# Ledger of designs, part 8: VHH binders against Dopamine receptor-interacting protein 1 (Dorip1)

Target 1, 310 residues: Dopamine receptor-interacting protein 1 (Dorip1), of Mus musculus (Mouse) (q4kl13)
Amino acid sequence: MKTLFEEIKASIKNNYNQDRSFWRPVLPWGGVFTIKAGRKAVSCTPLYVEIRLKNTCTIDGFLMLLYVILNENESFPRELSLHFGREFVDCFLYLMDTYSFTTVKLLWIWDKMEKQQYKSEVHKASLVIDLFGNEHDNFTKNLENLMSTIQGSYCSNWHCPTRVQEDQQRTISINPPQEIPHGNLIRLAVDELFCSKIELCEERGCGGLREFSQRVFCHGAPPFVVLNMQHWKPEDLAYVPYYLDLSDHKYLLEGATLFNKEEHHYSAAFQIDGHWMHYDGLRNVNLILLNKPPEFLLLSSLVYIRATEK

## First folded at step 22 (VHH)

Design s4 (from r6 with E105N)
Fold by ESMFold2 at other seeds, last read:
Structure s4 (fold): chain B 310 residues (1-310), chain A 122 residues (1-122)
Amino acid sequence: as target 1 above (310 residues)
Amino acid sequence: QVQLVESGGGMVQPGGSLRLSCAASGFTFSERAMSWVRRAPGKGPEWVSTIDKSGGSTDYADSVEGRFTISRDNAKNTLYLQMNSLKPEDTALYYCARDLLYWMNLPYYDRWGQGTQVTVSS
């Protein structure tokens, strides 16, 4: 039997003009893991015979995206292993390829999340883990140092109390520009964060000019980045760029996560060979090949992948 | 293809000894923790022992501690269980299992052998 990724790619070649569903689910919402033969437990720890996951949509779309990204380039598993650990990446790919879906979610929860980031309790000999929340808490902030960047700045006033500054970020936060109501607002917001600039020093009483260097990735250009779009309105999204330049590296739009606020539910869309897929773990058919690009009206995050250099 | 083949089972009188072996192939044995799990007649699976990838850390169920010894030879891709002072309640089908997620303390045995029968009786 083919890997799930091979099945997706084969379906793409046959269906340009209509949505096409897949017979086999990819990552269903939630899950139950049955403990076959548990190891010793401490006498004070409640016993359980299964682990039950609920409200996993806050990680499911991103886990699908991670699987797609790891298959995009043969070098990406090695590169991502430097950030996530080789055991994590190897087990993730193996568990996805063998359809051990609840187990791959447990791999993420146990290895990448802190216990205080989620609620859990034992109920009727079942450990229940509830991932209700948002994708930043449950996924994006747990990407280790993958997206770490640094930007230095220097004020021309020798007496500035903060003359030399360094700003280090572990995520990529962009905000809609206030001064231009239309155009490619996302590219402008990215440039405001990453490009060198000179502006009036904001330190009280300083009056100097602060020069910002180009923002750079601390650990080299990662295979992918996530832009958090929580503060963007649909009218701000007249254009979603298919490519971005980030610190002298070209990135291409790989996908997005979508958030339905009324249902408190995340879904995802992503590209394989230029063709859009829609993923929703709550659907009976949870992966659909789209006949045209999705609308980004409910956009929660954008995911960009590093372009392959020739 | 991952394969795990147990051997060394048999019939033995109470107080006797047996050594079980498990030949592993199709994966890098030295990078994975391994477990012994047993299933007595009419009962569900019971964890017996686990050994980490290097052999430096071992754990045992209370019912076998002090009587059983788990070991591994990474050069031969072989897992062992030395069973001493055997009791009738040790009668079971013994499986070796790859403990894929030992490093994160989740008992997930993704691959199992066919098992080897151990029978302890007069």
Scores: ipSAE 0.480, ipTM 0.808, lowest interface PAE 2.6, mean pLDDT 84
Fold by ESMFold2, last read:
Order: C-alpha cells, then structure tokens, then sequence
Structure s4 (fold): chain B 310 residues (1-310), chain A 122 residues (1-122)
C-alpha cells in the first residue's frame, strides 16, 4: 500500500507541468467527526452524535510536521513511542495514511490535551471543540516528556542563601539577544540557554560568581526539538541556522511554523529530500512545493531533528 | 486487505439463541479491541458490545446486558457474540467492527464487516 508520505514524495518528483501542488488536501482546517454508534454517556457530558472542530490551525501545522518527522527515519516511530505512547504513534500514522484527518486531530485533542486547554460545548447533539489560541498552549506545551531540560548552578560564595540552584524548563523558549544587533542571533540565544557559563550572582548582597553547568535533556536527546520563536521580530531573523548543537547532539532544520497576526492563522513549512513544502489548512490547495526556502519573517516555531550518528 | 467476515445469523423465535462469529484477517487481531454494532430496519447504527484486546474487559449496551456475551479467541482470530433470550427488537444486521480508538474511549470503527442478519419473529 502507498503511504501518504510516499504520495507526497511522488508529487515532488512529478512536476513536469509546473503543477507544484499536492493533489489532495491534507489536514484541512477544522473538521466534523460523525459518531456512527456511540456508547452511553457515563460522565456529565451530554450525549452527542458528532464532534465539530474549529480553529484547529493551532495544532494542524505541528501535526503535519510530526507526520513528516515520523517518516524521516525508520527508528523515529519507535523512539517517539517512548514519549507519545506506542498506541498514539501507531494510530497517528495509520489515520494519516488513510486520510482520516479529523480523527487525527481528535487523537491529539483527546489523548494529549487536557480539557482546560480548549473550550467545548454540546449544542443540538453536536460537541463543538474550539482550539482558538496559540500553538504553544495547544501543542508544544504537551511535549514536556520530549523537551524538558535542566541546568544546575552554584554560587562561589559559600554563604549565598541560594547557593545551589536548579532550573528546569519544560519547553525550549529562546529570546533574541538585546545587545547584539545582527548575526546568528538564534544560535547565540540557544547557546545562552544551553551552554555552561559563569555570571555575577543575582542574589541581593551576595557578590559571588554563579557557575552554570551545561543544560541537558531530562529524558535524553529527543528525535526532534521545537524552538518557541513567538517573541522574535522580523529584524531579529536575518539568519536561520540549518543546524544546531544541543546538549552534545547535532540537530538539523526540519521545518517551521508560521503565524499571520492579521488572520490569526498558523501555517507550516518543512523539507522533504531538500525540497521545501508549505502547508496551510485554510487553502483549497493546502500543500505546495516552494521554489526556495521560506523567508521565516512570520516565524512561530522552528523544528529540528536529531542527526543520524554515523 | 483488512477483512472482517460475520456469520451465524438467521431466523429464530423469540426466546431463542444464536451465536455470531467474526473471522478477522489482514491485521494483528490480538492488538485491537473489537465491537459488535447493529442496525435495525430504518434506524441508525447502535453499539451492542465491546471487548478489549486481551478479552479481560467487556462492556454491553443496557438493552442487551445479561442476555448477550461477547468473547474472542486470539489464537483463531475470531470474535464471538452469544445472544440468548432473543427479542423481536434484536432484529438487525449485526456488524463486527474494529474499535481502533477504544484505548482512548473514542467510538471510532475504522473497519467493518458486511454484517450478518438476525431476525427474531414468529
């Protein structure tokens, strides 16, 4: 059987007539899931016969990226099963490959999101789930089993009241360096978060030097990482690195998510065999081969995959 | 290549019994939960019973509990429904269905058989 990923790759190769679009919409925005034979309600939730999804662009781009990542390396489904669960990964791939896209979104919502992360209401036997918000709240926040890091530090002043500290981050959020106006600002921001360093202790009245160890992943170096770029402005993005060194592992740029503030809408871009694709669930033709890499001026997140050890 | 084939239906008098079977192929049967779903004439699909992948957990619609028993034989890739004390309202086309998202409690039947007719009359 030919997977959806294999069909996308074939579409890239078969562009003789300048048709750079994929023939079938993938993960269309929103969706309706009809319950053919529902079970008796056992909670306070009223009975419903369909589930209606709206404002799903806050997860759609990342779901597309996750699908690409899982197909990039034969070991990644097994490795990511340790973080997402085997049943999730198996069902995700199967549902994507059978074009059951609304069900894929429900897989994420039901298995990975908590109810307080979204709004829902039953109206006329239809459960309406509204994912209005941002990608961090609806997707990357639920990746702590993958992206959690920790960094320890100690102050040289033996009398410091907080001499030994640990800083745990559940996602990877980086901020543009303020005092460095140009250059590879993303790499500098990553290094500021991950590298060992020595700084003046910020404890009032201490005056010692605080030594930070290298930041490490709590659960081992993951198959992919997501850099939250929501605080970056276009002027800060002159260079997007195609590789990063994170905690002694090399990571390669897989793709990005993009945010249009005027439309309050997310899209995504990613690489397959060195060819850049753009995904936008609101468009009728929602997967398009690009002539060149995207400019990254509307960047919401960067996604990197762990390089294969040679 | 996934195939589900129901058998064992037929005509039976009220109070009678039937045993339905569903032969499964084209997937690892022992890794999937399975359900029976029925469709009465002029009505939509009605969930009847579900069994988890090991057979250790079963559940039934209120209308059939105490009368129907779901079981499975993972060595033979076969799902069963023992139906006792049959009533005219049990008349329906009975489908064997793969309950793909049972583990997250979302009723999603991604593969269905063609169904076997059960008729309770006279």
Amino acid sequence: as target 1 above (310 residues)
Amino acid sequence: QVQLVESGGGMVQPGGSLRLSCAASGFTFSERAMSWVRRAPGKGPEWVSTIDKSGGSTDYADSVEGRFTISRDNAKNTLYLQMNSLKPEDTALYYCARDLLYWMNLPYYDRWGQGTQVTVSS
Scores: ipSAE 0.551, ipTM 0.830, lowest interface PAE 2.1, mean pLDDT 86
Fold by ESMFold2 at other seeds, fold request of step 24:
Formats: C-alpha cells, structure tokens, sequence
Structure s4 (fold): chain B 310 residues (1-310), chain A 122 residues (1-122)
C-alpha cells in the first residue's frame, strides 16, 4: 500500500506542467467526526454524537509540515517520539496515510492542546471545537520540550547581584536587529541568540562585562525547529537563509507558514526533494507544486530540519 | 493485513450463556486496546465493552454490566467476551474492534471484524 507521502512524491515526478497540483485534498479545513459507538457517557450534560471542527487553519499547515518532516529521515519518527510520545507519532502517521484527516486534527487537539487553549461547546448533540486564534498558541507552544534551550552567563564583577544567570527558553524567539537594517537579518538574529558573546552588564550600577556561553539544546538537537516570525516585517525579510547553524548543528530550510491578512487565514509552503509546494486547507485543490520558491513576505513561521550527515 | 475474526455466536434461550472469541493478526495485539461493539437488526452500532492493552482495566455499557465479562489472552492474540444471563435485547451482530485511540479517550475503531451473530429467543 502506498503512503500519502509516496503519492505526493509520485505526483511531483509524473506531473504534466499544466497539472501542477496534487489531485487529492489533504487536511481540508475544519471537519466532522461522527461517533459511531461512544463509550460510557461522562457525567456531563448534554451528551454529543459528533464532533465538529471549525477554524482549523491555525494547525493545518503545521500538521502537513510535521507529516513531511516525519518522512524526511528514517530516524525522525523515533527521535520525535521521545518528545511527543510513541503512540502520538505512530497514530499520526497511520491516520495521515489512511486519509483520516479530521481524526488527525482531533489527535492534536486532545493530546497536545490544553482545554483552555480552545473553545468548545455542545450544541444540538454536536461538540463544536473552535480553533480560531493564531498558530503560535495552537501549535508552536504545544511542541513540548522539543526546542528547549539553555544559556548561561557570568558577570566579571564579583559583586554583581545577579552575577551567575541561566536563561531557559522553550521556543526560539528572535527579533530583527535594530542597528543593521539590511543583509541576512535572520542569521544575525539567530547568532545573537545562540552564539557566545560579551556585553555590558545590564544590572544598574554594576559596570561589569557579562560573558554568555553558547546556547545549547536541553534534550539534544531536535529533528526540526520553528522560528516564530510574526513580528518580522516584510522589509526585514529580504534574505531568508536556506542554512542555519544552531548550537553546532546544521539546519536546512524545510518550509514556512504564511498569514494572509485579507482572508485572516494561514497557509504553508514546504519542499520535498528541492521542489516547493503550497498547502492551503481552504482551497478545493489544496496542495500545489510551485514553479519557484515562495515569496516570504507575510511569514508567520519558518521551519528548519536537522541536516542528515552523509 | 490487519485481520479480526469473531466466532462463538449462535442461538440461545433467555438466561443462557455464550462465549465469543476474536482472533487478531497483522498487528501487535498486546499494544492495543480492544472493544466489543454490537448492532441489532435495523439499528446503529452500540458499544458493549472495552479492555486496555494489558487486560488490567475494563469497562462495560450499563445494559451489560454484571452479565458480560471481557478478557484477552495476549499470548494467543485473542479477545473474549463471556456473556451470561442473556436477554432478548442482546440479540445482535457482535463485532471485535481495535480501539486505536483509547489512550487519549477518543472512541475511534479503526478496524472491525465481520461480526458473529448472537440470537436470544425462545
């Protein structure tokens, strides 16, 4: 039996130029799940016989990206199982490959999201789950300890009240450099976060120099990382690097998520064997092969995968 | 590749007993929760019972609790349902089902057997 990933790759190789789309819809926006034989009712009223999902674009693009990433390297399913759980990863791949797309979204919502992160209510015997919001809250924040890093620092002033510090981050947050308006701003911002450096101590009245060690991943270099780009303006994005070094590990640009302000809607772009594709769950033809890399003018996120050492 | 084959059904009079079996193949049986689901003539599927992968936790529909016992033999890849004190309303086609998402409390039966008929009548 061919996996969904094998079907997509075959479409790339065998497609006529005029038919540059994947003919089968993948992860359509929203979804309805009918409960065919529910277990014993929970002590709540009213009960429901189906689940309806709304406004799922805040997770759909990332779920598509996660599927592609899990198929990039034979070791990634096992590595990601250490962060997400073996049952999650195994079920995610199985459900994607059997086209059970609403169930894939339910797997994410129920296993990775906290109940307070989404609205839900029972209406006319349907449990309605509404994922209106942004991708960071609904997906990136729920990647557990995948991207956890730590960086230590020491102030040269022995009397500094905060002489020894450690900074822990669970996401990779970068900001555009203020004094360098052009160039590879993303790499500069990444290096500012990760590389060792010396700067004037910020403690009032201290006057010492604070030495930062290299920032390192708490649980080893993950198979992928997500850079939150929601605060980056189009003029800051003249150059998006295809390669990054993160704590002595090489990462390659795998994809991006995009935000359309006019539609208030998220989509994704990613590459398979160097071929860029665009995914948009609201479209009837929702997976399209692009003739060239996408323009990264309205980024929500950039996604990088750990390079395979040959 | 995944196969679930039910057996042990038949005709019994009210108050009688039957033991259903389900032979599983094509997957690691000991890693999956399993359920019995039944369908009466002209009606939709109704959950009967669920057992976790180890056999340590079981649950039953109110209509069968105290009368039915679910069990499993992971060495033989077999699921069982002991049905006692049978009533006419227990008449149904009984399916063995893999309860794929039991671990996250979502009733999703991704694989079903062909079913075995249980008929309770005088």
Amino acid sequence: as target 1 above (310 residues)
Amino acid sequence: QVQLVESGGGMVQPGGSLRLSCAASGFTFSERAMSWVRRAPGKGPEWVSTIDKSGGSTDYADSVEGRFTISRDNAKNTLYLQMNSLKPEDTALYYCARDLLYWMNLPYYDRWGQGTQVTVSS
Scores: ipSAE 0.545, ipTM 0.830, lowest interface PAE 2.1, mean pLDDT 86
Fold by ESMFold2, fold request of step 24:
Structure s4 (fold): chain B 310 residues (1-310), chain A 122 residues (1-122)
Amino acid sequence: as target 1 above (310 residues)
Amino acid sequence: QVQLVESGGGMVQPGGSLRLSCAASGFTFSERAMSWVRRAPGKGPEWVSTIDKSGGSTDYADSVEGRFTISRDNAKNTLYLQMNSLKPEDTALYYCARDLLYWMNLPYYDRWGQGTQVTVSS
């Protein structure tokens, strides 16, 4: 009945003593899952009796964000069930709300990741799964069905050998604008990707103009989107927009993942009721209320949620 | 409030039969896979059998295959285990368990009953 999200919200409202931390560790780094009664493969060939997770920071921040997103709008669990599956969404929420955090990570790894996306081996009767790497490889690549887009184009030259083209992207790939004055570069890059435009045709000897239609989501405007910011330099991030217009829907900044190069470690920041929180699964106290919005200097990703229209 | 209540255990001679029942309440029984897990004296839990939510797919431990039959009645919210040709090594406390992550092939039993004792001896 009382969800973990309700506990977190209550801690924000009841911050009478200026205690900035949430008392319960959430999604601690790593974890151990004990197999109580394994099915055939484990019982007759005891390869392992537990599963040990290491270097899970590459998924932990996004799992925390996914939990917050699923609680932000009453319709999001139903909508995201179309992309993740009903069983996944139902079990994810249940496991988070019962503090079964290692099992939540296994839900992602087992149901959403392919074997080649992570390293695993059996060592002394433990299956060790090592998620060392980056967040894109371990999490956001598995969101491609959610964020896939397509943009058609056609050349004005009737005889162009590639007159009709389609460009499909599996993620929202934006690049910093080249040789453009400092400004809201993220919004400019998003508009360049999504808006219709006309450019000189690239075909040798064609001479026509290529008209690009508005880019659209292949599966409808999703409840949230992730912008991969790994290739953006801090100087390009002077302004992070609190909203974006994507495919005629308004998207609001929900949070970010952060990368600390010195520790080679990911963390996350997100909003609940206008209050910013920082999550870091490696810290002893891993969920804290921030005094002000975070500085977005070491971004790995930005996460935006679709605003409610009615 | 999820509740699982096993019944039907007892004393039986080798070669005999027993039918275990598990009454489920507090959740939508027809939407969940269910398992039987047993614990012999001084041993850890051992998986016995699993049935999917519809009853269309069943699986058994090698030690009970051909002798035990798992079934369910979704109208009565009841899980069953028919145990035939019982052996002394089947002596255990038998638990009805909700197999929450059966659909992704991860053995995770989030709810258990109190268990019903099955004793097979001459």
Scores: ipSAE 0.569, ipTM 0.838, lowest interface PAE 2.0, mean pLDDT 86

Design s4 (from r6 with E105N)
Fold by ESMFold2, look of step 22:
Structure s4 (fold): chain B 310 residues (1-310), chain A 122 residues (1-122)
Amino acid sequence: as target 1 above (310 residues)
Amino acid sequence: QVQLVESGGGMVQPGGSLRLSCAASGFTFSERAMSWVRRAPGKGPEWVSTIDKSGGSTDYADSVEGRFTISRDNAKNTLYLQMNSLKPEDTALYYCARDLLYWMNLPYYDRWGQGTQVTVSS
């Protein structure tokens, strides 16, 4: 009857050892899935009897975070089902709770990724899928319309050839501010993307003022957002805000993904009941309780969840 | 707890017929695709047939197409396999299986019954 999430929470509360290991690995790196009875051999598909996954760290941290998020609020499974499909959300939770971790990764790969996003080859009757690459390409860009936003603008010059414009974005990718090197740089970058503003029109010869409306979520404020931090240098990350306002909705820091460039390896950190956890699918003990919040020096992404209170 | 219980197996002559049943409990049967899988002596599992959650879409292995018919009664939580024109090659232990990931075309049978024996012999 106990879900995996309930077991993790119980492990934290027992506080047997500050670095107490979970008794089994959660979402271990890679995986092997055995096909017991395939439906049909198709003439255009090489026959294989197993699927082997390699270099899955580009999705593992986010899959762990998604599991935590879906368990943080009773309404989030229903809300996320509107974007991902009810079948996906129901099967994802069931497979995580039954420790079917390789199958969870296949659910993501086959339902949410396109074949062009990964390398695959049949070798000795095994389909080998290699997810080496970029975490944002393999996960964040495949979140359907969850984080889709739109911002309209208009120029005051009647003769402007592009007088009325709108800009739609499917992901949230913020850039470090160039002219303001100190302060809450992440909050300033978020405001630059989302807040209304007036700027000189960039159309050559126009001379008008372009007014940008507030950027809004196309399908309402999602249960969570992922901020792409790829362009941020460690010196720009002196402070990571625990809360943000996104289009008049309050969001709270849930976790982050981390990237070690020398090892080309992703890991994740996140909170459960105010306790910080670190997840790394390559470790034999791959989910551990931290003594203090992590240092965000190798940041790949930030994950924020929607607050229930305004 | 999820349970799948097969029945209706037995001994028949070649050319005969049998109807297998599978009683399902412990889950919402009408929300899940179901499959029949068989295991002949000395062989591994072989997929026989699959039916979607509504009963509107069915598929069959080439070796049984035209002879076997899968069906379901969602009001009675029961899966069926009508087997006609039986051959000695159909001799196997027949399992009812929940086909959890049918909707994404991944053959993943997360729950199985105990099986019911079908023997076709002269």
Scores: ipSAE 0.563, ipTM 0.832, lowest interface PAE 1.9, mean pLDDT 86
Fold by ESMFold2, fold request of step 24:
Structure s4 (fold): chain B 310 residues (1-310), chain A 122 residues (1-122)
Amino acid sequence: as target 1 above (310 residues)
Amino acid sequence: QVQLVESGGGMVQPGGSLRLSCAASGFTFSERAMSWVRRAPGKGPEWVSTIDKSGGSTDYADSVEGRFTISRDNAKNTLYLQMNSLKPEDTALYYCARDLLYWMNLPYYDRWGQGTQVTVSS
């Protein structure tokens, strides 16, 4: 039997003519999960017989991207299992490939999100989970140690009270350069975070020079990274690089998530074998092959995958 | 293809015992939690018992606790339910089910057998 990924690829191959859509909805917005036979260990009170999901667009695009990424390289399921757990990765792939899409979303919510990150309430024996909010809070911050990095530094002044420092981060936080009018601003911001540098020590009265080593991934270069772009202005995004170097590893643009402020709605665009697709879980036909790469991204996130060595 | 085949059902008098078996194939049995679910005449499905992948943790519905014992033999890919002190209320079609998301406390039975009938009557 064909996996969902194989069916999507076959659709791309067979749809070069007029039909630019995948015939089967994938990860439709929201969902209903019916509890067939509840167990003693279910700890939710009051008792409920179904779970209803709403406003799931804050995770749907990323779940679609995660599925594509897990199929990009035969080694990625094993590598990502080191971060997410083998049970999560195995169940995620199985549930996607059996079209159990509401259950996939529950897998993410229950296993990767904390209860404080979403609203929930039992109404008429239905547990209603509302994921209204921000993609970064609902997905990117819940990627475990995937994007964990560390950078050490050392001040030349032996009297410096903070002579040796370490900076650890669990996300890749880059900010638009404030004073540069144009250029490849994303690459500049990435280099500011990752590359070695020497700066005047910020400790009051120190006067020494602080040497920063290259920032490195704590658990090796991950199969993918997510850049949160929600605070970047369209003016800063004249060029979105298809290629980035992160800690001496080559990364290629896999996709993006997009945010429509007027609708408060997220969608995604991504590549499969060089073909750009658009995903929007709110639409009846929710996976569409694009004629050309997306141009005017109202970016929420950029997703890069580690390049395959030839 | 994933397959679950129950056996060992039958007719028994109140107070009697039966042992149900479920032969599993088409998946790695030792990596999945398993459940017994029953359906009495004219009623919806009722959870009976669950066992984790190793067999180290078991849980039972209040109505069967102390009388039923779930077990598994991972070398034989077989799930068991020992039913003692049977009551007429235990009359039902008993299903073996794969409890795919037991590890995160979400009752999701993605594969079921055809069931084996247990009838407890005088």
Scores: ipSAE 0.545, ipTM 0.830, lowest interface PAE 2.2, mean pLDDT 86
Fold by ESMFold2 at other seeds, look of step 23:
Structure s4 (fold): chain B 310 residues (1-310), chain A 122 residues (1-122)
Amino acid sequence: as target 1 above (310 residues)
Amino acid sequence: QVQLVESGGGMVQPGGSLRLSCAASGFTFSERAMSWVRRAPGKGPEWVSTIDKSGGSTDYADSVEGRFTISRDNAKNTLYLQMNSLKPEDTALYYCARDLLYWMNLPYYDRWGQGTQVTVSS
């Protein structure tokens, strides 16, 4: 049976036009899920017969990217099952391949998000779930079991009150260098976060040198990484590296999420075998083959996949 | 292709018993939770009972608890519903359904059988 990924790849191969779109909507914005036969009512919550999703663009681009990533390598579904759980990965792929897109979003919301990450209310027998917000709060924060890193440091001053420190990050957030307005700023920001270094100790009155170890992934180098690009301006994004070295592994650019501040709307771009596609859940034809790589001027996040060592 | 085929329905008097069976094929039965859902004449679907993939956890609607027993045989790819102490209000078309998202508590029955009729006549 032909999967959705196989259909997308076939559409790329049969492209006779420079701007060919995929003819089926994929992960349309929002959605409605109708409950056919509910289980026992919970006496402390109102009953509902449908679930209505609003403002889902904060998860849709990453769900699309996750689907592409899971299909990029035959080992990734098994490897990511260790992080997301076997039932999640199996159901995610099945629901994507059967075009059950509102159910895919509910899989993420109910299995991976905590209740305080979204607003919900029951109105006229509908549970309304509103994902207004940002992709970091609604998606990348839930990748802790993949994205967590730790970096240890020590100060050369034996009298330093905080001589030994550990810095754990649950996500990978990089910031543009403030005093270097030109160059490959993304590589510089990644190196600042990950590479070993020696700096003047910032402990007040210490005067020692603080040595930082290489930052490492707490749960091993994941099949993919997400760089959260908070506070980056279009002029800082002239050079997006197509590969990175992270924790002694080579990572290749898979795609990005994009944010239009005027519309408060997220979209995504990604590549399959070097062919770039754009995804936007608000469009009726929402998956489009690009004739060249995107400019990344509206960048929200970068997504890299682990290269094979063979 | 996924198939679910119910059997074992029929006519019984109040207080009687029936045992329903559901033969499953086209998927890995032992990896999926299963449910019985019934539809009385002129009414919408009503959840009856659910069993997890291993058979270790079961749950029942209040209207049938203590009278109905759900079970499964993963070696035979078969789901069962033992119905005892039947009442006229149990009269319905009984469906076997795959409860795909039981593990996350979302009532999503992605595959259904054709149903088997149970009629309890006074």
Scores: ipSAE 0.578, ipTM 0.832, lowest interface PAE 1.8, mean pLDDT 86
Fold by ESMFold2 at other seeds, fold request of step 24:
Structure s4 (fold): chain B 310 residues (1-310), chain A 122 residues (1-122)
Amino acid sequence: as target 1 above (310 residues)
Amino acid sequence: QVQLVESGGGMVQPGGSLRLSCAASGFTFSERAMSWVRRAPGKGPEWVSTIDKSGGSTDYADSVEGRFTISRDNAKNTLYLQMNSLKPEDTALYYCARDLLYWMNLPYYDRWGQGTQVTVSS
């Protein structure tokens, strides 16, 4: 039968009149999983043991985005299987397409998170897992096999104590400048992290010039990249670039995660065939077609996909 | 479309033996762990045994350890359960189940057969 992605695309085509919501709830916040016939290696009773998930909004938006990304290009499931594992990708798609949403969240928690990344405790017959926190700790931190980059530099002073340096970043975080120039601050911050540059050496007593090479991905240009931007203020976000050049590859804006500080709650926005949608697992109707691109004023992360090499 | 069909059940006296088979289709059998789960009359499902995709790792419920042997033939897409020294307590409907998330240690049986009845009576 048709996939969940095919249903969403059909809803976009038929949502011409006024009902811009997708009728099926996807990835509802939280969840309960019942273990109907458990093995004794599990710490609970084998007949009925349940796992309760709380505060899952720190992963839900990214799980939704991952599903969309895996369906955007026929090669991406194969490529991402090299980084996430074939069984993870196959099971993720199958479970999303069969609406087994709590199990999808457990797939991420069990296979990609370490126990120290979340709080858990047993209460009577239930294991309670609490994902309260932020999206970096609960999701993007676990993308290092995909997101890792390295940049080398050298100083012109032959006697510099740290003449040759390497800087490896496990994820991609960009920071707003202290003094705010006009223009596209996000592109400037990306260029500061990735582009070649020459600066005065900051080593004490060294008068040389330090040359930085272009930052490159340790495992090749990934199918998607995540820019962590949790410290940016709305004033800094006048322009969100729809494309970026990263390590000699063009990347196109696929979506974003959004954080409402007053409600301490994450949501996401993304595009399918040029149409923007908003996802919020806490809403009763949690996937809505937007009339125009979102304002991105509550930005937590930006997600870009690798363009076809043409 | 995934399909699992159990066979080999029947009536047997205590101390007897039976061999159950499960014919699998609609998926790559050799890439999936498989389990036997049983349901006694008026009771909920009880895990019996699990075998990994290669057949190299097996595990059993305490109640059947030493009496039951799970095996698989990946060339024939068939799962087996050899049941020896059968007891009246083993009377149940036996299901073949795909253990989709065995590789990450979460008991999740996404596909089940219709089951085959095993009756052990004096």
Scores: ipSAE 0.580, ipTM 0.842, lowest interface PAE 1.9, mean pLDDT 86

